# VHH binders against Endoribonuclease YbeY (ybeY): the designs that were tried, part 22

Target 1, 156 residues: Endoribonuclease YbeY (ybeY), of Chlorobium chlorochromatii (q3are0)
Amino acid sequence: MSLELCNSTRQAIPNKRLLQAIRMVVQGEGYEIATITGVYCGNRMSQRINRDYLNHDYPTDTITFCYSEGKAIEGEFYISLDVIRCNARHFNVTFEEELLRVTIHSALHLTGMNDYLPEERVAMQAKEDYYLQLLKTQKSISPQKSTDNAIFSCNS
Below, E stands for the ipSAE of ESMFold2; O stands for the ipSAE of OpenDDE; V2 stands for 0.75 times the mean of E and O plus 0.25 times the DockQ between their complexes.

## First folded at step 13 (VHH; framework vhh_ozoralizumab_d1)

Design i6 (from i1 with Y108F; at its last look DockQ between E and O 0.04; V2 from the best seeds 0.00; counts 0 for: pae O 5.4 > 2, SAP .676 > .668, placed apart)
Fold by OpenDDE, look of step 13:
Formats: C-alpha cells, sequence, structure tokens
Structure i6 (fold): chain B 156 residues (1-156), chain A 125 residues (1-125)
C-alpha cells in the first residue's frame, strides 16, 4: 500500500488534508489503496501531460490515470495548481477548498466513478460535497502507515 | 479472453539494452492504443510509452524519451519496447496495457482496462 503526493511547484499545499481526503474517498467508496500517486503541478506540466496523453494542448484541472478495475486502486492524477487558483477565484471559494474538491474528484474517478452524463455529474458533485463536508468536520487525522504519508517534490 | 503477456525482462547493467515484448490475444489489437507502464518498488505506476493503434503515433515521457522506443506488429498482435541506455532508476516491473481516454466535464481520465502480469527489469551493476 502506497499513497504519495508530489508537489512540483513552490506553492504550499495542505499535504495532510489532501492525503486524508484521498484516503477518505477511497475507503468511503469501499476501495483500498494499492498504489496512488497524486501530482500537483503547474500549467506547464499539466499542459504537457494533456498534450502528450490526451492530445489537448492546454492545461486542465485534473488528469487521472486509472490502472485497475478491482477494489485495490492503482492510479495517479495530475492537478494543476494554477488552474485550481483560477477556479477558486471563479467560484469564489478558497484555494484550499477548490484544491480539496478537485483532489476528491480525482480520487472518485480512481474508484471508477464517472461524470460524463449529466446525472452522473450531479451524483459525483454530490459525492464531492459529501466528502468535503466530512473532511471539514474531522478534528484529527488518523494514524496511517508510513508509506501513506509520503510527500515529495518532483521535477518532472 | 483478453490477455496480455509481457516478456523480455531480466538483469542488465547500466547503459545496457533490453527489448520487451507483449503478446496480445482475445481482442482486435490494432484497434487499441497501447501503453507500456512500469512500477518500481514502493512506487506507483508510471507511464513510459504510448503507441496508437496503427502505430503511426508514439509518445514518451521525458524520463525515457530518446532512450525507449515503442513499436507494434499488428499482424503478430505484439507490442514491443526497445530500451536503450538503461539506468538503475529504470528498474521496475514493466506492463503492457491497452488504454482508452475519456473526457468528463473538464476532467480527463485515462483508463487502462487490461494489462499483463508484467516482466521484471533490473538495472544494476
Amino acid sequence: as target 1 above (156 residues)
Amino acid sequence: EVQLVESGGGLVQPGGSLRLSCAASGFTFSNYRMYWVRQAPGKGLEWVSEISGSGGSTKYPDSVKGRFTISRDNAKNTLYLQMNSLRPEDTAVYYCARVYIIYYGGSFKVHMDVRGQGTLVTVSS
């Protein structure tokens, strides 16, 4: 079991809360973490990945790679902090809240949840709201395995 | 039954070369974009190469660009990964996987719905 977050930017992010959010979602949805890597990057990296993997030459809020279909999740996601900042301003919420929302969103995708159809989108948004609220009500972070608390900087 | 079977892994010295193969069966191989991914000990899966169904388009992350070459033989239902100038950090289990991409309301999801059991590549002096 491995959950790691990588921040390729100089911007501080709430690492513990992000980890908690991911764990909360995965567990809440009835899954377990095999290997998950969350990468927080800037527009340059996001755009590069979007271009290279999705043939879209622009930055985006999140790109999620799902490698498993079972209950043990294997995957990774890339979240652009620049896009998050823009979204936060647009939606009149804090940077942290938007970051957590998109992280939760990405984690939900890793569990196999989709939001392609309008009804799916509504359902997924409801899940996001639920987990965001749940996260806000938690007073402390439960102890986790050492491998689940890995925070590192990446230069890729 | 959809199946992918990787082969060609082994122990190699830094700077060495290795060629991996992936035998596909149970589906129309040429209709799918194929990937090589790897997982190092204690790390998550990492994408290392992509090739379109026809083989006309290939992509690499910076970590392996210029060193790795993905190719395919659709007549043989086989995917290849030529690995040159290998480094210790390339040590991992390598998987071939078929992939489709979905766009969901501003978010992108890359789904690897099938992959093999993997082949171990160890780069060590």
Scores: ipSAE 0.022, ipTM 0.342, lowest interface PAE 5.4, mean pLDDT 86
Fold by ESMFold2, look of step 13:
Structure i6 (fold): chain B 156 residues (1-156), chain A 125 residues (1-125)
Amino acid sequence: as target 1 above (156 residues)
Amino acid sequence: EVQLVESGGGLVQPGGSLRLSCAASGFTFSNYRMYWVRQAPGKGLEWVSEISGSGGSTKYPDSVKGRFTISRDNAKNTLYLQMNSLRPEDTAVYYCARVYIIYYGGSFKVHMDVRGQGTLVTVSS
């Protein structure tokens, strides 16, 4: 099992809460983590990935690579903190709230949830709201358990 | 190192049969949906079959349906394609590929990860 977050930017992010969100979504949807890598980056990396894989050269808030089928998730996601900052202003929410929502959104995709059709978008948003609320209402964090995964900034 | 090694191709007469194999290594084979794809001379890649990670779901385009059968042995990390009633238009280099989904902005793309040298199937009288 490996869950790792990389931050290639100078922007501070709430690593502990982001890890908690990912674990909560994966476990809440009935899945397990085999390997998940989350990369928090800027617009240039997001644009490059969009160009190389998706035939677009504009940045997106998140790009999620869902490699596996079954209950043991293998995948990666790339979130542009520049887009998160802009979206937070647009939606009149905090940077942290928008970042958590998009991280939860990426984790839901890793569990196989789609959001292409209108009813799928509604269901996705409902799940995002649910997990955001769970994070807000947790009054005590479980004592920190040792884990075999490590959290490092990618510094690239 | 992710490796996909195709084998079992050759020269056959129309109406003949071949069984292709794809030996997989360097990744957890059973976690991945797999395709067989082919490339005829001077043409692009064409999808010819799909199998789920578990092996429980298979799909075929109309051009090969009823003639080709995809299968996998997850214990041996091997993908197979049984090709029957072969026709000259089946002549191509055949590749196996890992398949995964990329989600972005309310859209998605199915990505085909072709890695091997392929195996040549020539159907000629």
Scores: ipSAE 0.481, ipTM 0.773, lowest interface PAE 1.6, mean pLDDT 87
ESMFold2 (binder alone), look of step 13: mean pLDDT 85; pTM 0.840

Design i7 (from h8 with Y100W; at its last look DockQ between E and O 0.68; V2 from the best seeds 0.60)
Fold by ESMFold2, look of step 13:
Structure i7 (fold): chain B 156 residues (1-156), chain A 125 residues (1-125)
Amino acid sequence: as target 1 above (156 residues)
Amino acid sequence: EVQLVESGGGLVQPGGSLRLSCAASGFTFSNYRMYWVRQAPGKGLEWVSEISGSGGSTKYPDSVKGRFTISRDNAKNTLYLQMNSLRPEDTAVYYCARTWIIYYGGSYKVHMDVRGQGTLVTVSS
């Protein structure tokens, strides 16, 4: 079993929560992980992948490669943090909430769930909402401490 | 290292038969949907047949339906294509390929992973 996340950007992402989300979806849908690689990247890499594999030149929020069939998942996904940030503003949700939703979306695709037909999109969103809520109920018992993003973004 | 090795091609007269084999290694063969594809000289790749990882589902384009049969032996990690009633237009290099689905933006594409050197089938009098 191998589950690995790679961040090709300088932007911080919540690695532990993302790993938890992927494991929760895979286990909750009755699957096992053989090999999953998640890449969090910028628009330029997303555009290059879209051009190379999909013959179009615009970035997407996620591109998911479902290599295997059956219960043992082999796959990869690529998520553009630039698209996530824009979509979070459009949907009036936090960056982390949108990132988790799209990560869950990619994991659901890895379990074979489609979202091409309208009824499939409704079912996909329902699963996304379900797993997002499940993740919210698993908060740490320790008191949450405030962090200031301005401090973490400062480079002199 | 993932390897796909095609064999069984040759020269055959119109109306004849050939059985192609594809030996797979370096991956869990039964987990992958497989294709046979072909390429006539100077042309692009053309899908010829498809089989699910378990072997329970097969598909063919109209151009070969009823003449070609795809099968697999997951215990031997081998994919087969039985080709009957061969015609000159079937002349091509035949490749086996792994396939997978790429999801994007509410759509998808089936990708073909062609790796071997192929096996030449020539149908000629």
Scores: ipSAE 0.583, ipTM 0.793, lowest interface PAE 1.2, mean pLDDT 86
Fold by OpenDDE, look of step 13:
Parts: structure tokens; sequence; C-alpha cells
Structure i7 (fold): chain B 156 residues (1-156), chain A 125 residues (1-125)
């Protein structure tokens, strides 16, 4: 039972809020966390992963590896902060908001939610909006297990 | 250590039946979608069955639909493939595989990360 975030960049990110977002989504969707690792990286790492696993040689906002289909979530995701920054400018939102949105998006994928079809995308975006709004209104973080909230820097 | 071990293969005549088993260990079996895949001589890997973690959802390609049945016993950490009405073209090494999903850019990809050593099924008169 662990939720860990890794930041391979020098850019500061709202760790507590990101953790809260992931927990809110997983719990809100009726799941529990077994093992989740969130990696926040730059374009280089994103592109490498995208190339190696998806044969796409370009960076992307998020790549989510969903290992399980049960109630206990096992997975990991890789979010490029460079792409997030670009998207934030494009959508005229703050970096933090876009980062939280994409993190929420990744967490939703971990629960098995898909956005392949247009109607699925709409549904998923609605969920993103819901949880993002919920996160904004909540000032307290849910109780955490001792193995959660591990935040570390990585050199991947 | 994650491990999958297939069994139940053998020689069978056309129209015959076999039941394959796959023993899983080293992971929470019920959490994972499982595949049966096969590889015929000189051919690539072919997906032949899918079952959800709970066992509530199954999928088959047209090539085996109506003849093959995938099932699982999560209490026993075992995956099964009941093969009926076997044909010579079903001859292959059969593998069970653990799967997971990569989500990206509004799409997804199913990935098989672990397979067993396989069990040979030969359908011949």
Amino acid sequence: as target 1 above (156 residues)
Amino acid sequence: EVQLVESGGGLVQPGGSLRLSCAASGFTFSNYRMYWVRQAPGKGLEWVSEISGSGGSTKYPDSVKGRFTISRDNAKNTLYLQMNSLRPEDTAVYYCARTWIIYYGGSYKVHMDVRGQGTLVTVSS
C-alpha cells in the first residue's frame, strides 16, 4: 500500500495537492491504492518512454501504465512538466491547474477509465472537472497510511 | 517472482478437445486481465482469448469464437482454456499472459508483460 511521487526535474510541484488529487480520484471512483507511482519528468524522459513503449518519438503530457483491473490499483504514470507548461499557456490556465488536471486524468486511467471514444472523452473530462473543483474546495488532506506520501527525486 | 506455467497441451485429432491450464504465482492474480495467445510454426503471436480480472468479461477472435472458452479460478490462481472442435490450424504453442494497459494521447495499448513457457497443442489426424 503505497503512493509515491517522483520528480526528476528541478521544478517545484505541489506535492501534497498532487497526492491529494490521486487519493481523491481513486477513492471517489470506489478503488483503493495498492501501489501507485507518479513520475514527473521532462520532455526527454517522456519522449524516451513514448518511443520505447508506444513507438512514438515525441514527448507527451502523460503516459499511464495501468497494471491492474481490480479494486486495488497498481500502476504508474509519467507526466512531462514541459508539456504541462506548454499546455497551460495554450489553454490559458495556470501551470498548477493543468498539472493537477493531467494528474487527475492519469489517476482516472488507473481506475480503468478510458477516453478513446468521443463520448468517453467527454465523460472523462467531466470527471476531471469534478475532481479538480473538488480539490479546489477542499483544504484538508485525507488521512494517509504510513507508506503513503513518499516524495523523492529520481534520476531516471 | 511473477510466474506463469502452462499445462495441458498434447496431441489431439481434429474435432477433439483439450483443456489448458495456467498456474499463476507471484502477483495478485485476480487484479489482472489475462490472455491466451498462441504461436504456430512460422507464424507470429496470435491472441486467442481475453478474460477480465474478475472473470466477468471475456473476448475471443472470430477464429476461435464458439469453440474456445476462457475461464479463471481466482481462488486457485489458475487460468483455463477449454478448446473444443479443434482444427489443424489450431496447432501452436499456447501461452498464458498477464496484461496491462498503457494509456496515452486519448488512446490505449494492451501490453503483455509476462508469459509462460507455453504448452504445445498439436491437432493432427
Scores: ipSAE 0.556, ipTM 0.823, lowest interface PAE 0.5, mean pLDDT 92
ESMFold2 (binder alone), look of step 13: mean pLDDT 80; pTM 0.790

Design i8 (from i1 with K109R; at its last look DockQ between E and O 0.03; V2 from the best seeds 0.00; counts 0 for: pae O 2.4 > 2, placed apart)
Fold by ESMFold2, look of step 13:
Structure i8 (fold): chain B 156 residues (1-156), chain A 125 residues (1-125)
Amino acid sequence: as target 1 above (156 residues)
Amino acid sequence: EVQLVESGGGLVQPGGSLRLSCAASGFTFSNYRMYWVRQAPGKGLEWVSEISGSGGSTKYPDSVKGRFTISRDNAKNTLYLQMNSLRPEDTAVYYCARVYIIYYGGSYRVHMDVRGQGTLVTVSS
């Protein structure tokens, strides 16, 4: 079963915390991972995905492909770090907090949670707040020599 | 390697019944939402039915509601469409399709990932 992150940009991202966030959401919502690929990219890749799949829609922060509906999640997401920087300034939060929130948002979509209707958006926001707070409550994760899933560069 | 194979089409008189089958292979069938779609001669694709991966949720357009029943047997990796009270306007090539959801910007889009080769249903006297 695999959880893999890919960063196609020069921007540093908190790899261990992102992996932790995804695992916490999936397990906390009662799911398991079959395959999840998370891609952290710039606006160019986000625009290419928009053209190929969404007919010129521009994502504000993330596009999430939810392949499965069962308890074993199969999916992928693409997050534009350029949009994350802009939104973090707009919301007056750190880059890391906004990135974690959007990563949690994408993972919640992978568990089948919608946010199209107003009530669904309220529920999504509440879950985002919950998991973001849970991550803040935990002690910081130090870099370690382990066999955990590792980040790698995208060749996109 | 992902394969969807429809069968069960044929010639049937108005008012008759027919059951279509779709054999799935190459993926974990129970994890995927499935569609039946159809294409009448000279027309575009028309959505006919939808079933969740578990089989617990089904949806139909008004044109077939009450006459068609989608079902699945996840142990046999098979999707079904029971068609009753058939009408000449139901004449079409019927396809099963695997779908998934793309979420973006507070919205979503259902994407048809793969479909089978189709099976012809002709309703005529």
Scores: ipSAE 0.489, ipTM 0.771, lowest interface PAE 1.5, mean pLDDT 86
Fold by OpenDDE, look of step 13:
Structure i8 (fold): chain B 156 residues (1-156), chain A 125 residues (1-125)
Amino acid sequence: as target 1 above (156 residues)
Amino acid sequence: EVQLVESGGGLVQPGGSLRLSCAASGFTFSNYRMYWVRQAPGKGLEWVSEISGSGGSTKYPDSVKGRFTISRDNAKNTLYLQMNSLRPEDTAVYYCARVYIIYYGGSYRVHMDVRGQGTLVTVSS
């Protein structure tokens, strides 16, 4: 099991809570973590990835790479903190809350959940709300394996 | 049966070169965007190259750009990764992966639904 977060920006993020959110979602949905890398970046990196791999030449909140279909989740996601900040202002929520929501969203995508159709979006948003609330009510962080909680700087 | 089989891994010194191959079977190879991904010890998966079905478009992350070259021979159902100027941080198991992209409401996912067994690349003095 490996769960790592990379922050390529100078912006502080709640690493422990983000890690907990990912674990909570993956486990809650009946999956386990094999290898997950969460990358938190700025608009430049987001746009580059969006352009290069999705043919969208603009930044986006999250881009998810899913590597497996089994119960052991393997994947990556790239979240633009700049977009998160804009969204937070737009939705009148804190930066942290929006960041956690989008991280939860990304983790849900890794489990195979879709939000393409309107009803799927509603369902996924409900899941986001559920896990976000669950995270808020937790008073302590669950014990973690040695391979988890790795925070590193990334250049990719 | 859909299958991908990687080969070409091995031990190489820093600055050295290596060429990986991926043999595809069981599906129309040319219809799929293909990726190379790698997993270093204790690390998560990392995509390192992408090539369109026709081979007309390739993409690389900054970590390998200028050093790695992805290519494909659709007639042979084979994917390649030429790796030059190898570094110790390139040490990993390398996988080829079949890819399709899913577009969600404001979110996007690159799905790699098939991978091979992987081939180990070790860069060490």
Scores: ipSAE 0.033, ipTM 0.422, lowest interface PAE 2.4, mean pLDDT 86
ESMFold2 (binder alone), look of step 13: mean pLDDT 86; pTM 0.852

## First folded at step 14 (VHH; framework vhh_ozoralizumab_d1)

Design j1 (from i2 with R33S Y100S I102S Y103S; at its last look DockQ between E and O 0.01; V2 from the best seeds 0.00; counts 0 for: sugar tag NYS H31, pae E 2.2 > 2, off the site)
Fold by ESMFold2, look of step 14:
Structure j1 (fold): chain B 156 residues (1-156), chain A 125 residues (1-125)
Amino acid sequence: as target 1 above (156 residues)
Amino acid sequence: EVQLVESGGGLVQPGGSLRLSCAASGFTFSNYSMYWVRQAPGKGLEWVSEISGSGGSTKYPDSVKGRFTISRDNAKNTLYLQMNSLRPEDTAVYYCARVSISSYGNSYKVHMDVRGQGTLVTVSS
């Protein structure tokens, strides 16, 4: 089993909370981790990935690659921190809250949830809210703020 | 009618090599990323490689990195997997799969939507 977060930017992210969020979603949905890689990147890397996979080059908040069909999850996701910062300002929420929500969203996709139909989107949003609230009430893990967190570098 | 037909499996000794092929039809092959996945006896599917539609980007899990090479020939609508330094734990039915992309808003999900019938690779002495 491997759960790895990579940050290809100079922006600080709350590594411990992000790892906790992914584990909570996977376990809470009844799955196990075989291999998950989360890549936190900037707009330029997001645009490069989008050219290769989406046939457009504007940045996205997340793209999630699901490699497995069973209870042992294999996959990866790419999140643009620049998009997250813009969205956080637009929605008037903290950077950390928006980043956790998008990370949870990606993890839910890895467990097989979709959000393409309106009723699916309602279910996805409810799960996002549930796991965000669960993280806020977790007292056994040291609190982390986005500006005070160590980064976890990628080997790219 | 999307069709994916794998071939090239067989019995090989540890340390040996095999090249798998996947013939694609019924869709514009170059528009789609492709996976190779495998299923060992009693296990679920395990992803072993991905290649973008153009062939410009490839990905591998650590378990096969450096030993397996995915490639494609878009003129021939064919996907390949070159497997070197084979081990007994590589024994599995190997499938090629077409990748589906779904989105809502600015979030995207990439996953398999069609796979072939598979080709058996047995690595044994």
Scores: ipSAE 0.422, ipTM 0.726, lowest interface PAE 2.2, mean pLDDT 86
Fold by OpenDDE, look of step 14:
Structure j1 (fold): chain B 156 residues (1-156), chain A 125 residues (1-125)
Amino acid sequence: as target 1 above (156 residues)
Amino acid sequence: EVQLVESGGGLVQPGGSLRLSCAASGFTFSNYSMYWVRQAPGKGLEWVSEISGSGGSTKYPDSVKGRFTISRDNAKNTLYLQMNSLRPEDTAVYYCARVSISSYGNSYKVHMDVRGQGTLVTVSS
């Protein structure tokens, strides 16, 4: 069991809150973490991943790969901090809030939640709102499991 | 300031009708698609209807299709939801929401960036 975050950028991110958000979502949705890797990157890396795996030669806010079929989540996601910053401005929210939202969004995808249809989209956003609010009400960060690691600087 | 204000909710008997309104202000109303969404007691937020900025396109879930009609008057900055053949399961707080779209190449993200305070609809005999 491992939860790892990697930041390939020079931008500071709220790593503890991001880890908490992922754990909160996975547990809240009735799943467990087997192996989750979250990569926070720039547009260049996002676009490369999007191109190579999804045949979209554009940067995007998040790319999520889920490998699990059961309750133990195995997967990874790639979030572009550049896109997050753009979105934050667009939605008139803070960078941190948008980053947490997209991280929560990615975690929800890992649990099998989809947002292709309008009804799914609304439901998913409602979940995002719920977990964001829940995160805000947390006075202390839950204890980090021994297998949870945050890599705050990575070269990949 | 961007604002949405719903009205028209109330108590109605099964089979009855209601018309909800949503007054929009603080933004160019016609530039945005709008949603009606609802939240029943103990349930999550549910999508009820969508209308494009121009009003030329509408969408409904199967749960309300044929019974509900979304419309808008861009000159009045007002969104409407005509609800017919109401059922007890339609009981909920109804919200209007502005839909924002972010586009990145061939990809886009749809987000409800603003919602009203809601209006309560109760369907009961």
Scores: ipSAE 0.348, ipTM 0.751, lowest interface PAE 1.0, mean pLDDT 90
ESMFold2 (binder alone), look of step 14: mean pLDDT 80; pTM 0.797

Design j2 (from i2 with S107T; at its last look DockQ between E and O 0.86; V2 from the best seeds 0.73)
Fold by ESMFold2, look of step 14:
Structure j2 (fold): chain B 156 residues (1-156), chain A 125 residues (1-125)
Amino acid sequence: as target 1 above (156 residues)
Amino acid sequence: EVQLVESGGGLVQPGGSLRLSCAASGFTFSNYRMYWVRQAPGKGLEWVSEISGSGGSTKYPDSVKGRFTISRDNAKNTLYLQMNSLRPEDTAVYYCARVYIIYYGNTYKVHMDVRGQGTLVTVSS
């Protein structure tokens, strides 16, 4: 079991909350983590990945590689913090809220949830809102250790 | 370390049947969606079937639907393609492929991650 976050930028990100969000989505959707790698990067890396894998020459907010189809998730995602910053301004939300939403979005994709059809997109947005709200209402009871040496807890 | 090895190709008469096998190793086979693709001489790759990791969902293009059946035995890490009512235009090198899904924007792409070396199927009298 391995959950690892990597930040290739100088922009600070809330690692603990991001890990909590990912674990919450995976558990809440009835899945387990085999390996998940989350990469938080800039527009250049996002653009390169879009070009190399997707034949697009522009950055996107997230690109999610969903390797597994079973209950034990294998996958990775790449989130452009430059796009997150721009979108947070456009949506009039904080950088952290937009980052958490997109991280949750990526985790939902890792559980096999699609958002191609309009009704699927509505369902995705509802799940994003649900997990964002759940993060706001959690209280810490105790931290727990994992193989990634991160702390995940229910705040009190 | 990931390997896919196809076998079972050969010469068969039109209207005949043939069963291809693909031995998988180096990964958790049951977690991955698998494809069969083929390449006729001088042509590009053509997708011919898809099966989910569990084996519960299969898909086929119209060109082979009703004639080809993809299956898997996850306990033996083996993918199969049963080909019935074979036609000369089915002549090709057949490859099994491991695939995964890349989500971006409001869409997705199926990416062919690993492909075997192929097995030749020739349909001729």
Scores: ipSAE 0.652, ipTM 0.819, lowest interface PAE 0.9, mean pLDDT 88
Fold by OpenDDE, look of step 14:
Structure j2 (fold): chain B 156 residues (1-156), chain A 125 residues (1-125)
Amino acid sequence: as target 1 above (156 residues)
Amino acid sequence: EVQLVESGGGLVQPGGSLRLSCAASGFTFSNYRMYWVRQAPGKGLEWVSEISGSGGSTKYPDSVKGRFTISRDNAKNTLYLQMNSLRPEDTAVYYCARVYIIYYGNTYKVHMDVRGQGTLVTVSS
């Protein structure tokens, strides 16, 4: 089992809190981490992935690859810090809050939660709010498994 | 290495039955949603059946609904397709495929990342 985060940008991000957020969501939803890779990148990488896999030639806040359907989560996600920054300004929230929210959102997708329909979006947003609030109230970070790694320097 | 190997194809009369198998290796089989897809001569790839990792959920297109049944034995890492009431239009190479989902915006895309070599099913008088 491994949880790995990678930051391909020069912008500082709350590493421990992001790891905690992912673990909280996965565990809270009744799943386990087999292999999760979270990549925090800029618009160029986001746009490239969006173009190559989805035929959309523009950057986006998050793209989540959910490989597994069972209780052991296998997946990866790509979050553009540039889009997060823009969205934070637009929504009048801090960069960190928006980043955590979108990370939680991606983790929820990895558990198989979807937001296709309006009612599903509402439900997912409620979960986002729940975990975001939970994260704010936690005084300690969940124990890290020996196989979990945080690599906050990416080559690409 | 991830591998899928289909078997069970052959020649069958209209109205006949076949059971296809797909042996999976190189990954945690029970964790993955699986597809059966087929390609008829001169036609594109067609989705034939879907089954969840646990086997608790299945889906079919109208073209095969009521005639085909997808199942799996996770202990044996094997996917099955029971085909009944076969028709000439069912003639195709049948593939099993591993499936994952890409979430973006408020929607998603299903992606087949691995398929087997296929097995030929010919329905003819």
Scores: ipSAE 0.782, ipTM 0.908, lowest interface PAE 0.4, mean pLDDT 93
ESMFold2 (binder alone), look of step 14: mean pLDDT 85; pTM 0.846
ESMFold2, look of step 20: ipSAE 0.611; ipTM 0.818
ESMFold2 (binder alone), look of step 20: mean pLDDT 86; pTM 0.846
OpenDDE, look of step 20: ipSAE 0.749; ipTM 0.910

Design j3 (from i2 with Y108H; at its last look DockQ between E and O 0.84; V2 from the best seeds 0.73)
Fold by ESMFold2, look of step 14:
Structure j3 (fold): chain B 156 residues (1-156), chain A 125 residues (1-125)
Amino acid sequence: as target 1 above (156 residues)
Amino acid sequence: EVQLVESGGGLVQPGGSLRLSCAASGFTFSNYRMYWVRQAPGKGLEWVSEISGSGGSTKYPDSVKGRFTISRDNAKNTLYLQMNSLRPEDTAVYYCARVYIIYYGNSHKVHMDVRGQGTLVTVSS
């Protein structure tokens, strides 16, 4: 089991809350973590991934690689903090709220949830709202011992 | 090491049938969606069929629907392609492939991660 967050930027992010959010979504949807790597980066990396994998040359808020379909999730996501900052201003929410929402969104994709049909988009938004509220009301959850809970800077 | 090894190709008459096999190793086979793809001489790769990790969902392009059937035996780590009513245009090297999904914006793309070395199917008189 491995859950790892990497921050390749100088911008501070709420590491503990992000880890809690990912665990809450995965377990709440009935899954387990085999390996999840979350990378928080800038527009340059996001744009490069979009160009190299998705045939377009602009950054996106998140790109989620869902490797497996089993109950033990194997996957990665890449979130551009530059896009998060811009979107938070556009939506009139805090940077942290937008970041948590997009992190939850990425975790929901890792559980196999789609969002390209209008009804799927509504369901995704509802799940995002649910987990954001649950995270807010459950932030004082008992300490959990784990040797797999690590936060590292990305190499290079 | 992840390995995919195709077998079962050969020469067959138009209208005939052939069953391809793909032996998988080095990963938890039942956790992964699988493709069959093919490449006719001098052409690009063409998607031929898709099956979910459990085997409960399958999909085909119009060019082969009703003639080809993808299946898997997760206990034997083996993927199959049953090809019926074969036509000369089905002549190609057939590959099995492991795939995964990339989500971005409100869209997705299926990405081919690992492909075997292929097995040749020739349909001619």
Scores: ipSAE 0.629, ipTM 0.819, lowest interface PAE 1.0, mean pLDDT 88
Fold by OpenDDE, look of step 14:
Structure j3 (fold): chain B 156 residues (1-156), chain A 125 residues (1-125)
Amino acid sequence: as target 1 above (156 residues)
Amino acid sequence: EVQLVESGGGLVQPGGSLRLSCAASGFTFSNYRMYWVRQAPGKGLEWVSEISGSGGSTKYPDSVKGRFTISRDNAKNTLYLQMNSLRPEDTAVYYCARVYIIYYGNSHKVHMDVRGQGTLVTVSS
């Protein structure tokens, strides 16, 4: 059982808070982490993933691969820091806030939460808000397993 | 190594029944949504049935609804397909498949990443 984050860019990101956010969401929704890999990348990698798996040849904020449907979560997600930066400016929020929000969003998807319908989107946004606020008030979250690791440099 | 092995296929008369099995290994079977899919001669792959990891949710296309039943025994790492009232048009190679979901925007895509070698079902008088 492991949680691993990878940053393939040179841009600094709030590593501890991102890990905490993912753990908070997974635990808060009543799940446990089996294997989660979060990749923070640039537009090139995002676009490549989007093209190869979804036949969309453009970058996007997040692509989430949810492998499992049980209580033990298996999955991975790819978040473009370039898109996050653009979105932060557009929404008039900080880069960090937008990054945390999108990370929380991806983690919610890993728990099986959907946002297909307008009402589901509203519900998911409410969850995003909840966990974002919770993250601001919480100092630390205990790891689910001792094997949780953070690798913030991508070797690929 | 992830493996899926189908069995139970054969020749059956119209109106007959068959029960297919799929033995899974190499992964936590209960964590994964599973499909049955089929491919008839000269045709593309057709989705036949879906079951959630826990087995609590099942789905069928109209073509087999009411006739086919998907189930699973997670303790045995086995997927089943009970096929009743079989028709000649049900003739195909049947595959079990492990699936996962890709989320993007407010959309999603279901992906089949692993399938077995299949088992042939022939419905003929």
Scores: ipSAE 0.770, ipTM 0.908, lowest interface PAE 0.4, mean pLDDT 93
ESMFold2 (binder alone), look of step 14: mean pLDDT 85; pTM 0.841

